# VH-VL binders against Protein STK_02290: the designs that were tried, part 8

Target 1, 225 residues: Protein STK_02290, of Sulfurisphaera tokodaii (q976g0)
Amino acid sequence: QEQLVAVNELNENLGKVLIKIARDSIANKLGILKINLEDYLSSLNDPILNKKGLAFVTLETYYGNSTSLRGCIGYVEAVAPLKEIVSKAAIAAAFSDPRFPPLSKGEFDNIIIEVTVLTKPQEIDVENRWELPKKIKVGEDGLIVEYGILYSGLLLPQVPMEYCWDEETFLAETCIKAGLEPDCWLNNKVKIKKFQGIIFREEKPKSEKILIIKPSEVKCKKEEI

## First folded at step 4 (VH-VL; framework fv_acimtamig)

Design s57 (from a16 with light chain S31Y)
Fold by ESMFold2-Fast, scan of step 4:
Structure s57 (fold): chain C 225 residues (1-225), chain A 126 residues (1-126), chain B 106 residues (1-106)
Amino acid sequence: as target 1 above (225 residues)
Amino acid sequence: QVQLVQSGAEVKKPGESLKVSCKASGYTFTSYYMHWVRQAPGQGLEWMGIINPSGGSTSYAQKFQGRVTMTRDTSTSTVYMELSSLRSEDTAVYYCARAETYYDFWSGYLNYFDYWGQGTLVTVSS
Amino acid sequence: SYVLTQPSSVSVAPGQTATISCGGHNIGSKYVHWYQQRPGQSPVLVIYQDNKRPSGIPERFSGSNSGNTATLTISGTQAMDEADYYCQVWDSSTVVFGGGTKLTVL
């Protein structure tokens, strides 16, 4: 039996530890820290961090008044303890996101690190596929679309908030993300899964202050003044 | 150090079944996908399918659907590939190959094969 | 089904640059990975995601991918680089390999 991390088990202190794991894992890979990563992770004996978990790490370049995406990689299968998943996702976000060159030492002090911890995805069962939009909630749910192992698309819970999508648009965009047609969610051979999440984010690069963000708190069409 | 160690060479007759093993060490077995790829003598690489060792879920290439079965044993960190109804054209070196399970938010799974087993030669002849 | 086309052979003198092409319809919209296979040995990853090198692969290996052609480039080619090279993509729900290119260094 698998024990999975639930979002209600995560508090500010654990969020700080998750950010620190991500920060230290990247620093170690850049040669800024010289640690044995396996020993480092083994020294973290918090019971919650030793449960299997799912997480994404997002890196953003910080410009003072704005940020831009610098990397984003995660895990959607419960393959390792949360501490290991965050470490691996952080390294992958920094060095293996194909949209970006590998992170350099000079960038380390200018990125914001964000860790999103996910609940276990649950398949949505409906007798009539047209009821699917009524079974998801923008501001609460992220979505996964699966057709076998290789067709897969995931959108985090904050994404439809940022883009002001309704539930039907959210389903269509997740189908497109999976490489399928926008109406893929009407095909009974396609699995639709939902999950929830909690976001821990540095207030600014290397900040001692972290933000705990619920997806429902993400603003549609940010206004800059 | 990551190692994938496969079972030894086999000689089979047409109509028989094949079962090749791939034992993983040096990493967390359930944290990576495992693929099977074969190579006929003097020919190129041909993908057969994928298994997730954590849950045991599989996906097979259309050509092998109905003849191939992939399984795993987490207690021994071993993946198996079973191919039934063997034909002479199934003569090949069979490889297991490891791929990451992490998910790129923009492009989906990033599957590339970072480590390969040594290969298992299977000869199918009468 | 999606098809990747490679030249069957490429020949280059030691110290010169070898270029191996991998053709596919709109391949620039896909990620291309490259494998080196020496006679009697397993394939080894030399380039992943178009242009990234795994740890331990010499800097003389590089890659590019745009339009309908992906390219593996080996600068200052050495005798030890003599091998078969395969390109690979993900197309929808399957892994597709090129037919392989035999690189000869003479």
Scores: ipSAE 0.011, ipTM 0.550, lowest interface PAE 9.3, mean pLDDT 87

Design s58 (from a16 with light chain K30D)
Fold by ESMFold2-Fast, scan of step 4:
Structure s58 (fold): chain C 225 residues (1-225), chain A 126 residues (1-126), chain B 106 residues (1-106)
Amino acid sequence: as target 1 above (225 residues)
Amino acid sequence: QVQLVQSGAEVKKPGESLKVSCKASGYTFTSYYMHWVRQAPGQGLEWMGIINPSGGSTSYAQKFQGRVTMTRDTSTSTVYMELSSLRSEDTAVYYCARAETYYDFWSGYLNYFDYWGQGTLVTVSS
Amino acid sequence: SYVLTQPSSVSVAPGQTATISCGGHNIGSDSVHWYQQRPGQSPVLVIYQDNKRPSGIPERFSGSNSGNTATLTISGTQAMDEADYYCQVWDSSTVVFGGGTKLTVL
């Protein structure tokens, strides 16, 4: 019964530490940094970093004026301390995202690292399923759809902002992400959970400056037709 | 470092129940899913189901639904697979296998089995 | 319902390249993993996520996955590579294994 990391207990200094954990974990795997990763993580005694958490790590290739996605992996099970989850997610984003080849040493100085930390998901209970869109707020909430153990889908809070979705579209897309039909959210056996998040992002590769992004601040993109 | 150690071979009669254990060590037990896979003599690999050791939630292949039960004990880092109403066709080597729980935006769960138990031979005969 | 098709057997001379196919509808959109099983032993992961090698697996093992076919390639095949090979995907709700390919090195 441990409490998960809350968004409001994460500040800029902790965000910098999370990005550093991600950066160092990747560097160690590439052989750029030679550390014992377990000892490294054990040395981090901040009580917040030792709470269980959910996190995604996103890597983008930096071109000076623009970026392109290079990897994005996260954990949707709150099974380990935040510091460990960020480390594992960073390694997975760099080397295990099936969309991309493993990150090379030559790319390390040209990627931007972004860490998104998620709050504890809470199930949304409604008397009438058609009320679910009214219990969700685009720009604040991410969604999880669960149907048993094998059907699960998660969309981060910034995703519906990026694609200019309304709440009903957001529910439908999360159902599709779970491998279910778009109207799965009307099925009373399907669990719908919401959570919030906070984004910490390097301003440029290896930058000492970071950006703290709230999902509501993410610019709307045109939906694909 | 990581080890999955299964219980020993069993001989059963049709109609009896089987309970196989898989003791995990060398990693955080609740951070990985555990699957059960069986292999009949001379046959291929057949998936039976999955358990999340953290919450104890399970999902079973339709073929085994109603006959299989998976449980875990977090104090001993052990998962169990029980199969009831045994038939001669259940003669097989039963494996536990560990899988990651991370997620990506294109493939969903990236479940692959990085470590396997040594297998438990179960013979069902009259 | 989703089915992965493998040849039942492949034979290769020592030092030659062995290729084992795994066919599935639109399998190129899935992550394919490959396991080696020697007689009397547990399966061992040799390739994961289409083309990645676990630590300890020789560089002669490689993989690819596009369209309707995933392929496991073993370059400079050795006698010790003689085994059954299984491909595997996650079908949103079920683990699906191919039927297995017996690789003979003779």
Scores: ipSAE 0.052, ipTM 0.656, lowest interface PAE 5.6, mean pLDDT 88

Design s59 (from a16 with light chain S29Y)
Fold by ESMFold2-Fast, scan of step 4:
Structure s59 (fold): chain C 225 residues (1-225), chain A 126 residues (1-126), chain B 106 residues (1-106)
Amino acid sequence: as target 1 above (225 residues)
Amino acid sequence: QVQLVQSGAEVKKPGESLKVSCKASGYTFTSYYMHWVRQAPGQGLEWMGIINPSGGSTSYAQKFQGRVTMTRDTSTSTVYMELSSLRSEDTAVYYCARAETYYDFWSGYLNYFDYWGQGTLVTVSS
Amino acid sequence: SYVLTQPSSVSVAPGQTATISCGGHNIGYKSVHWYQQRPGQSPVLVIYQDNKRPSGIPERFSGSNSGNTATLTISGTQAMDEADYYCQVWDSSTVVFGGGTKLTVL
């Protein structure tokens, strides 16, 4: 019954607010900021932030000229308002990503925060499964592969750009991510969904300058400098 | 306070069907997955399947395919597990258990069970 | 299918450290969770994501996960810790539990 946040509703000013929600939520958990998080989120009255949304929060350790992944957690079900999702994803990325130890207070000033907001995934409907590559667009679409609830794989729209994949390779890699064979997308019982996204990223740790990155702007490995 | 309250103990005969309920309270019902896990007397934990209360999508362990059905009612915040064609080896305590729905790129869905129901003892005997 | 191997029992004196292993192929690349089950009671999460404690779980519970073995460690073991302990992972499309370890505190 509630509408989801659409990517075209998000501008730079809202991106700044989303980054601030992520940063403040982590700071509160670390004891750097002492707020009641529920009251904080309730004070955010923007109608767009109060729509249900899907988001990933990525944390990267900053080294001046380079960064390294420090955490990445998100939501792919429309379970709460965008403001709450970003807050929860930020805390989870900092403290619950199993690849990394919990973020320490001393790291807070040295991480870059990135928030990726996703559109609602839409199942791709085709009469002939071999038409699936023609219904997706590298540089625009992320993919979800589902075989029941447990065989599930998601790749963000920027991933095939980073790895120089074509659409068929993108489908195969998403099948592999789901724990299925690379040709899983040919199986009529497997659901293929696509979604779009927009990325908001701090230019450097705690920067007032927030970058807006479209997946199509991500450079292929062959063009990396 | 989060609570998962299951239906009461049942005695069944072979060939009958079982339907166990699990009523959730103290949180947003559609924000967490619900799993079903059983435990035969003196045995370990055995996973049966998972339901997403938001959309109703399900996935079942291969051993229970064709016999198990999981459903939910969002108006009552209740999940159901139905097991048909009961055999004596289905005698067990049946648990519902809640899991977070957020996702990471290495592990996929983080399916650890932070709250469990009290269990429903089902005895299947002639 | 993926298999988790636990010792069937571990015995420890009160105040000593109990160590419960959970073996699995390349388990160090998986996220391991641990549950405590006292007789007649529901399981309780004591460690999640290898080494994290839920709110309310005593600091004497800790975990590790590397290579082919995850470990639950209980320091200063108390009589109240006597229970069955289960490790759990997610493998592709299914939840996998270890066979359980009965911890006896004598």
Scores: ipSAE 0.013, ipTM 0.557, lowest interface PAE 7.9, mean pLDDT 87

Design s60 (from a16 with light chain Q49R)
Fold by ESMFold2-Fast, scan of step 4:
Structure s60 (fold): chain C 225 residues (1-225), chain A 126 residues (1-126), chain B 106 residues (1-106)
Amino acid sequence: as target 1 above (225 residues)
Amino acid sequence: QVQLVQSGAEVKKPGESLKVSCKASGYTFTSYYMHWVRQAPGQGLEWMGIINPSGGSTSYAQKFQGRVTMTRDTSTSTVYMELSSLRSEDTAVYYCARAETYYDFWSGYLNYFDYWGQGTLVTVSS
Amino acid sequence: SYVLTQPSSVSVAPGQTATISCGGHNIGSKSVHWYQQRPGQSPVLVIYRDNKRPSGIPERFSGSNSGNTATLTISGTQAMDEADYYCQVWDSSTVVFGGGTKLTVL
């Protein structure tokens, strides 16, 4: 009965610690810090950080007036304590995201780090699949689409907010993300799961100011000037 | 200390069924996917399928679909691979292999095998 | 059906650099993993995600992947490196292995 970290247990101080874990893990891998990572993580005795958790780490290159995606890796299975998950996800986002080359030392001071902590995904069960959009709330829920073990797609709760999607579009886009057709959510063999999350983000690279972002607070980029 | 310990060697006749076990220890059993890979004598590695021990979800290589079944028992941290309607061509060493479950937004789950069982030799002969 | 092509054998003298190729259509867009298998033993992961080395694997092992060819490179090759080497990718819904390369250190 190992407890999972709940989103409401996380405050600004814990968010700062999670960002620091991510930044220090990357710095250690780059040789900027010279620490024993296992000893570092073992020294963190916060009971919440020692609960199993789910998290994604997103890295963005900062250009002053804009940012661009630089890496994004996460965990959707509760495989380790939150502190270890954030460390592993940060290293993977920096060095193992197949869309990007490994992060270089020269980039370290120019990336923004964002940590999204997730609740445990729960399958949405409906008798009539046309009811699925009514069981999902844009601004609260992220989605996972699974068809067997090999076809899966995940979209974080902030994504449909950024693109001004309604619930039906959100389902269709998650199907596409899974490598399936847009109407995959009508297929009885496809599993739809939802989860919630909280976002901790550096205001700018290496900033001591950490933003706490709720997905409902993310502004629609498609409707912005 | 991660260990995957498989059941012992088997001798089978054509038409019989095979059930191989793989007992995991030294890590949280439900936190990693488990794959089955076989290798015929003097031949290369051939993927058979994958199981998620957490929910029991499976996916099988097309060649084995209809003949293979993968299951798990979370109370004993054991995965099983059952292959039916055995043929002489099924003579092989059967391996279980562990894979990480972390997710990349664009590529999905990363599927490389960090630990392997010792293998189970299955001989199918008349 | 995605196919990975490896040379059946490669021979090097001790201390030389061995290179083992893994050919596949647009393989540079996939993540390539490499396994070492000694006779009578289970495979061992030596490179994952094109060029990443697991803890415990010597620094002389490295990898690359671009275009239609992935390469496993073993610098300063030693007698203990004599083994079969397999490349592996994930293609759509299937794990695909190369046919294997027997590395001989003469």
Scores: ipSAE 0.011, ipTM 0.512, lowest interface PAE 9.5, mean pLDDT 86

Design s61 (from a16 with light chain Q49Y)
Fold by ESMFold2-Fast, scan of step 4:
Structure s61 (fold): chain C 225 residues (1-225), chain A 126 residues (1-126), chain B 106 residues (1-106)
Amino acid sequence: as target 1 above (225 residues)
Amino acid sequence: QVQLVQSGAEVKKPGESLKVSCKASGYTFTSYYMHWVRQAPGQGLEWMGIINPSGGSTSYAQKFQGRVTMTRDTSTSTVYMELSSLRSEDTAVYYCARAETYYDFWSGYLNYFDYWGQGTLVTVSS
Amino acid sequence: SYVLTQPSSVSVAPGQTATISCGGHNIGSKSVHWYQQRPGQSPVLVIYYDNKRPSGIPERFSGSNSGNTATLTISGTQAMDEADYYCQVWDSSTVVFGGGTKLTVL
């Protein structure tokens, strides 16, 4: 029996629970909800939620017919139970994303919450680094580039779909995200990892309807390149 | 509640080695990075390096490269910092400090220090 | 080597506003964190990511960061705020601290 959450064991009902964990964690921090967060998380007895997991929480401001990014933070090591990771990622996305001010009470009802649960990133093992593009699939894989402990770049699976990138361009752009040269993936000291994911997203703020989004469904922006 | 408890004060002679411990409790030990920062008497803060308790990976400040080693023991939730070839200039309070391991799309993994140990005074004299 | 420059000391009367600067080349493109250290105590995070306050830090603490200067502002300064203050950034793969500013409340 595995200790890590598998994406195929996450159904729509669990997706709703993950969104609720994110919402309640943010509401508690804002003072909208008054709970002991540790007791709240301890009360969640679902075996899947108690397995180690990896997740990003994305917050978007909702304007009716459009949205804009409001926060996005996640964990890429399976070091804590999924319920704890989603709670921590939600709080961090709302209050610790350096691109944005801390989320205010007035914004809470106008935010869409999205939870992406990741598979464990796997280092791509190749004998010749020039084979790396052949081990990656645009539309399925996200990428992580790591050089030591401090240089890291991550791109979600939908990003190369949005920009019509091929696998080599995807590698180069992830190197740039890590603060490295575009050809960093040819360096034997650089680790290249790939992962997949499942995305649960509110249709609109506080919606009972949760969408499941696949990266392969994202259309490329032909005129943006 | 989160606590970082460091080993007690030490007196060392020049040329000896120092090993300071930092025991973590109240959180999932492997879900946070641990940093070491020192402070000479009456001086400012100086970063020494970082360890990822999950995998044991480390990165050290250039000034300490070759003299410092950071390790961890996941069974006791303890991080260690060893500094060799001690000089009188190594007299300082040594702190462990915790940082988040989450990834954000602006800073990567480069986060702030939210909890600090109480410090370990190390005196290096003949 | 990236350098952060802070004034060595700042003095204010109780109830006045204290401002502590942290100078660095293009520091506005970096995230600045601020730590308070009272004598004989460990540092305490008071501002993170330029202008955000941890739970438990009074609202009189605020921060800003633009161009070549980040600033920690303490409004209505109290005797308990007397401490050393350090700014901190990441420069590539290294943590850089400012030299520290001793805040005196007299």
Scores: ipSAE 0.685, ipTM 0.864, lowest interface PAE 1.5, mean pLDDT 91

Design s62 (from a16 with light chain K52Y)
Fold by ESMFold2-Fast, scan of step 4:
Structure s62 (fold): chain C 225 residues (1-225), chain A 126 residues (1-126), chain B 106 residues (1-106)
Amino acid sequence: as target 1 above (225 residues)
Amino acid sequence: QVQLVQSGAEVKKPGESLKVSCKASGYTFTSYYMHWVRQAPGQGLEWMGIINPSGGSTSYAQKFQGRVTMTRDTSTSTVYMELSSLRSEDTAVYYCARAETYYDFWSGYLNYFDYWGQGTLVTVSS
Amino acid sequence: SYVLTQPSSVSVAPGQTATISCGGHNIGSKSVHWYQQRPGQSPVLVIYQDNYRPSGIPERFSGSNSGNTATLTISGTQAMDEADYYCQVWDSSTVVFGGGTKLTVL
């Protein structure tokens, strides 16, 4: 069995490395940095970065005291080592998020990069489905809703904080994200999983200061949908 | 390194059943989804369904629902696609294709096919 | 059912830029993937997630996706690029392919 990266294995120094991987991968794709990406990633020998991991990369355009979403892509299957997942997610967030045009060279110095590393999702098993909101904690848990293979939705732990949702609303919104009705979490054929995460974020574009953010520290923002 | 090797060509009569295999190697079989896609002579690609080799869960295109069954054998890293009640319109090349799954925060899963089997030609004629 | 529309054929001279469109309602809100299929061969992924290239695919292949149209662009087109090209999205629990475009390099 392959072990996934655990949140408690990640410290500030590893967070800096993850942000650097994301930044360098985007820079390489923009032609700002000219490296062989495969060789670059192969040179990273940290055993934690070589474990399979789950991660999202979020890009935000920086406007001094405010930011706006610029891209967000991640992996929810344990398909590659964390270093490769962060690299791929960063490139995808910058150039392949369908909500936005591809990131330009002129934007590179004005984006904040954020990497969220996820713990292994664990199914919440309850006898009575109405107990599900009591088994979930906004500010700690992210959610995955699965119905077969084709209906799947994931919301990161910071999302219900940003929108000031309670646990029942969080379940409903994750059902909607999966393409299901808001009450899908009451259906015993629907699988509900929770996970935790740790967030590494540049303080400002290209900052050497990397913030470690817990989802519980995220405050309500206006809706981004 | 990654290879998907399919079973050989078949000739069937209307009303018979088809079973095509796809043997995977060079990667962790349970870490990637597998899809089946067919292509009638001179026609485009048509999606048939998906299987998760890890749990065996499946989902099928509406057109094939009730006629298609997808299974896997983790001990041999092999996926199978069975299609019943064959008609002449089922004459096609059948492909297995491995799916890389990204999750787009707002759009959901991004299933795309990074490796394809060589295809299995199935001819259905009376 | 969601439908992707491609031109049936596109012709281009060697060295010129070929563009293949893939039309779909609000396709810009979806991720588009592109496959190349040479006669008698299986499809090969050339672009995924709108504009990301798999290892081994030349830089001359690029993509875009906005509004109701996704586009595969092949710069400096070569004879070896002559093939059928298919776009693909994920929509409402199903994979949807475009009808395919035959690229002829004259």
Scores: ipSAE 0.012, ipTM 0.521, lowest interface PAE 8.6, mean pLDDT 86

Design s63 (from a16 with light chain S92Y)
Fold by ESMFold2-Fast, scan of step 4:
Structure s63 (fold): chain C 225 residues (1-225), chain A 126 residues (1-126), chain B 106 residues (1-106)
Amino acid sequence: as target 1 above (225 residues)
Amino acid sequence: QVQLVQSGAEVKKPGESLKVSCKASGYTFTSYYMHWVRQAPGQGLEWMGIINPSGGSTSYAQKFQGRVTMTRDTSTSTVYMELSSLRSEDTAVYYCARAETYYDFWSGYLNYFDYWGQGTLVTVSS
Amino acid sequence: SYVLTQPSSVSVAPGQTATISCGGHNIGSKSVHWYQQRPGQSPVLVIYQDNKRPSGIPERFSGSNSGNTATLTISGTQAMDEADYYCQVWDYSTVVFGGGTKLTVL
């Protein structure tokens, strides 16, 4: 009975605040800002930001004509208020993503920050598991595959759009992400959950213009070529 | 400043139950997972399980399944570890340890222990 | 049932480099964390995610992880570095610790 932040509660102004929380948290860790992070977060009294939430922060290096992934970390369990989750995810994306070295001070002005807020995952209830591909929608749903607390895979709603996957491929890839076989979604002991999300993204590094992106608006990479 | 303060040492008889507490301060209690790790005298570290203080979800090491229960009280920022059917082999120092809860797309869940409690010595003797 | 293997002891002279290994099947595909434990004290995180240092840990401590071996390296080893060192990974179903290595600075 714990309430989570709903996607429809988030508007452009709240998206700007979430991006600012991410930027300021990273800047504080780099020594660009000298703030007490706990006092900073406690000063944010918006009731929506004080509800528990799920979020990912993605950092991309900006080259003018292109971007490249620089970090991406999130929370898949509702462990804290949204404001704290975004702050922690931003710091982790910048300094604790094992794929990349820690973000340097010189990179701060050249990264784009993106915050994806997720709805509460809901288990897909089907009598026949072969119907699972018909109960999910590429461009709308993200997926979670769970087998206990430790076997879990999550793919954000924009991922199958970026890779041009159909629903069955999306299920298989999420199984693989969980460390399970690609047909894990046919096993009735494996839980399949879906969620939706909303993306807030800087138009360019440190831009005050924040883009609101729905997963359905993300273009297939094959079509961009 | 982050602190994890555990309950005091205990002496138990075989067959009894143990309940150790770990009181957290200096951070948002529900924002980090809490793990329990024990260490028998002169031996290495042994993982017992994990609790998410926010929702109360738990996962236990196979060896302790059916004997261990982890709970929390959010009003007091305290995690509890209860171990039943004690044996002399359960004599150990029991630690609570805080872990990050975030997920990365490469490695999955990240669980390293950045702060540890001071430990609770439990002696089980017949 | 994943297993991490460490040498039981390593000895090094003051000022020399100590190297502590942590062996595991395809451990280079996992994130390895390292803890220091002095007698009668709680463990302290010294390296996380293969090669990252927590605030307050001296630059003498570094790590690497590739193939089947992760390594904790302590350069310019000091008497205060005498302790037991444990490696740790997350293996889908459990947290796995190595058996521990006693570092002696003679």
Scores: ipSAE 0.013, ipTM 0.583, lowest interface PAE 8.1, mean pLDDT 87

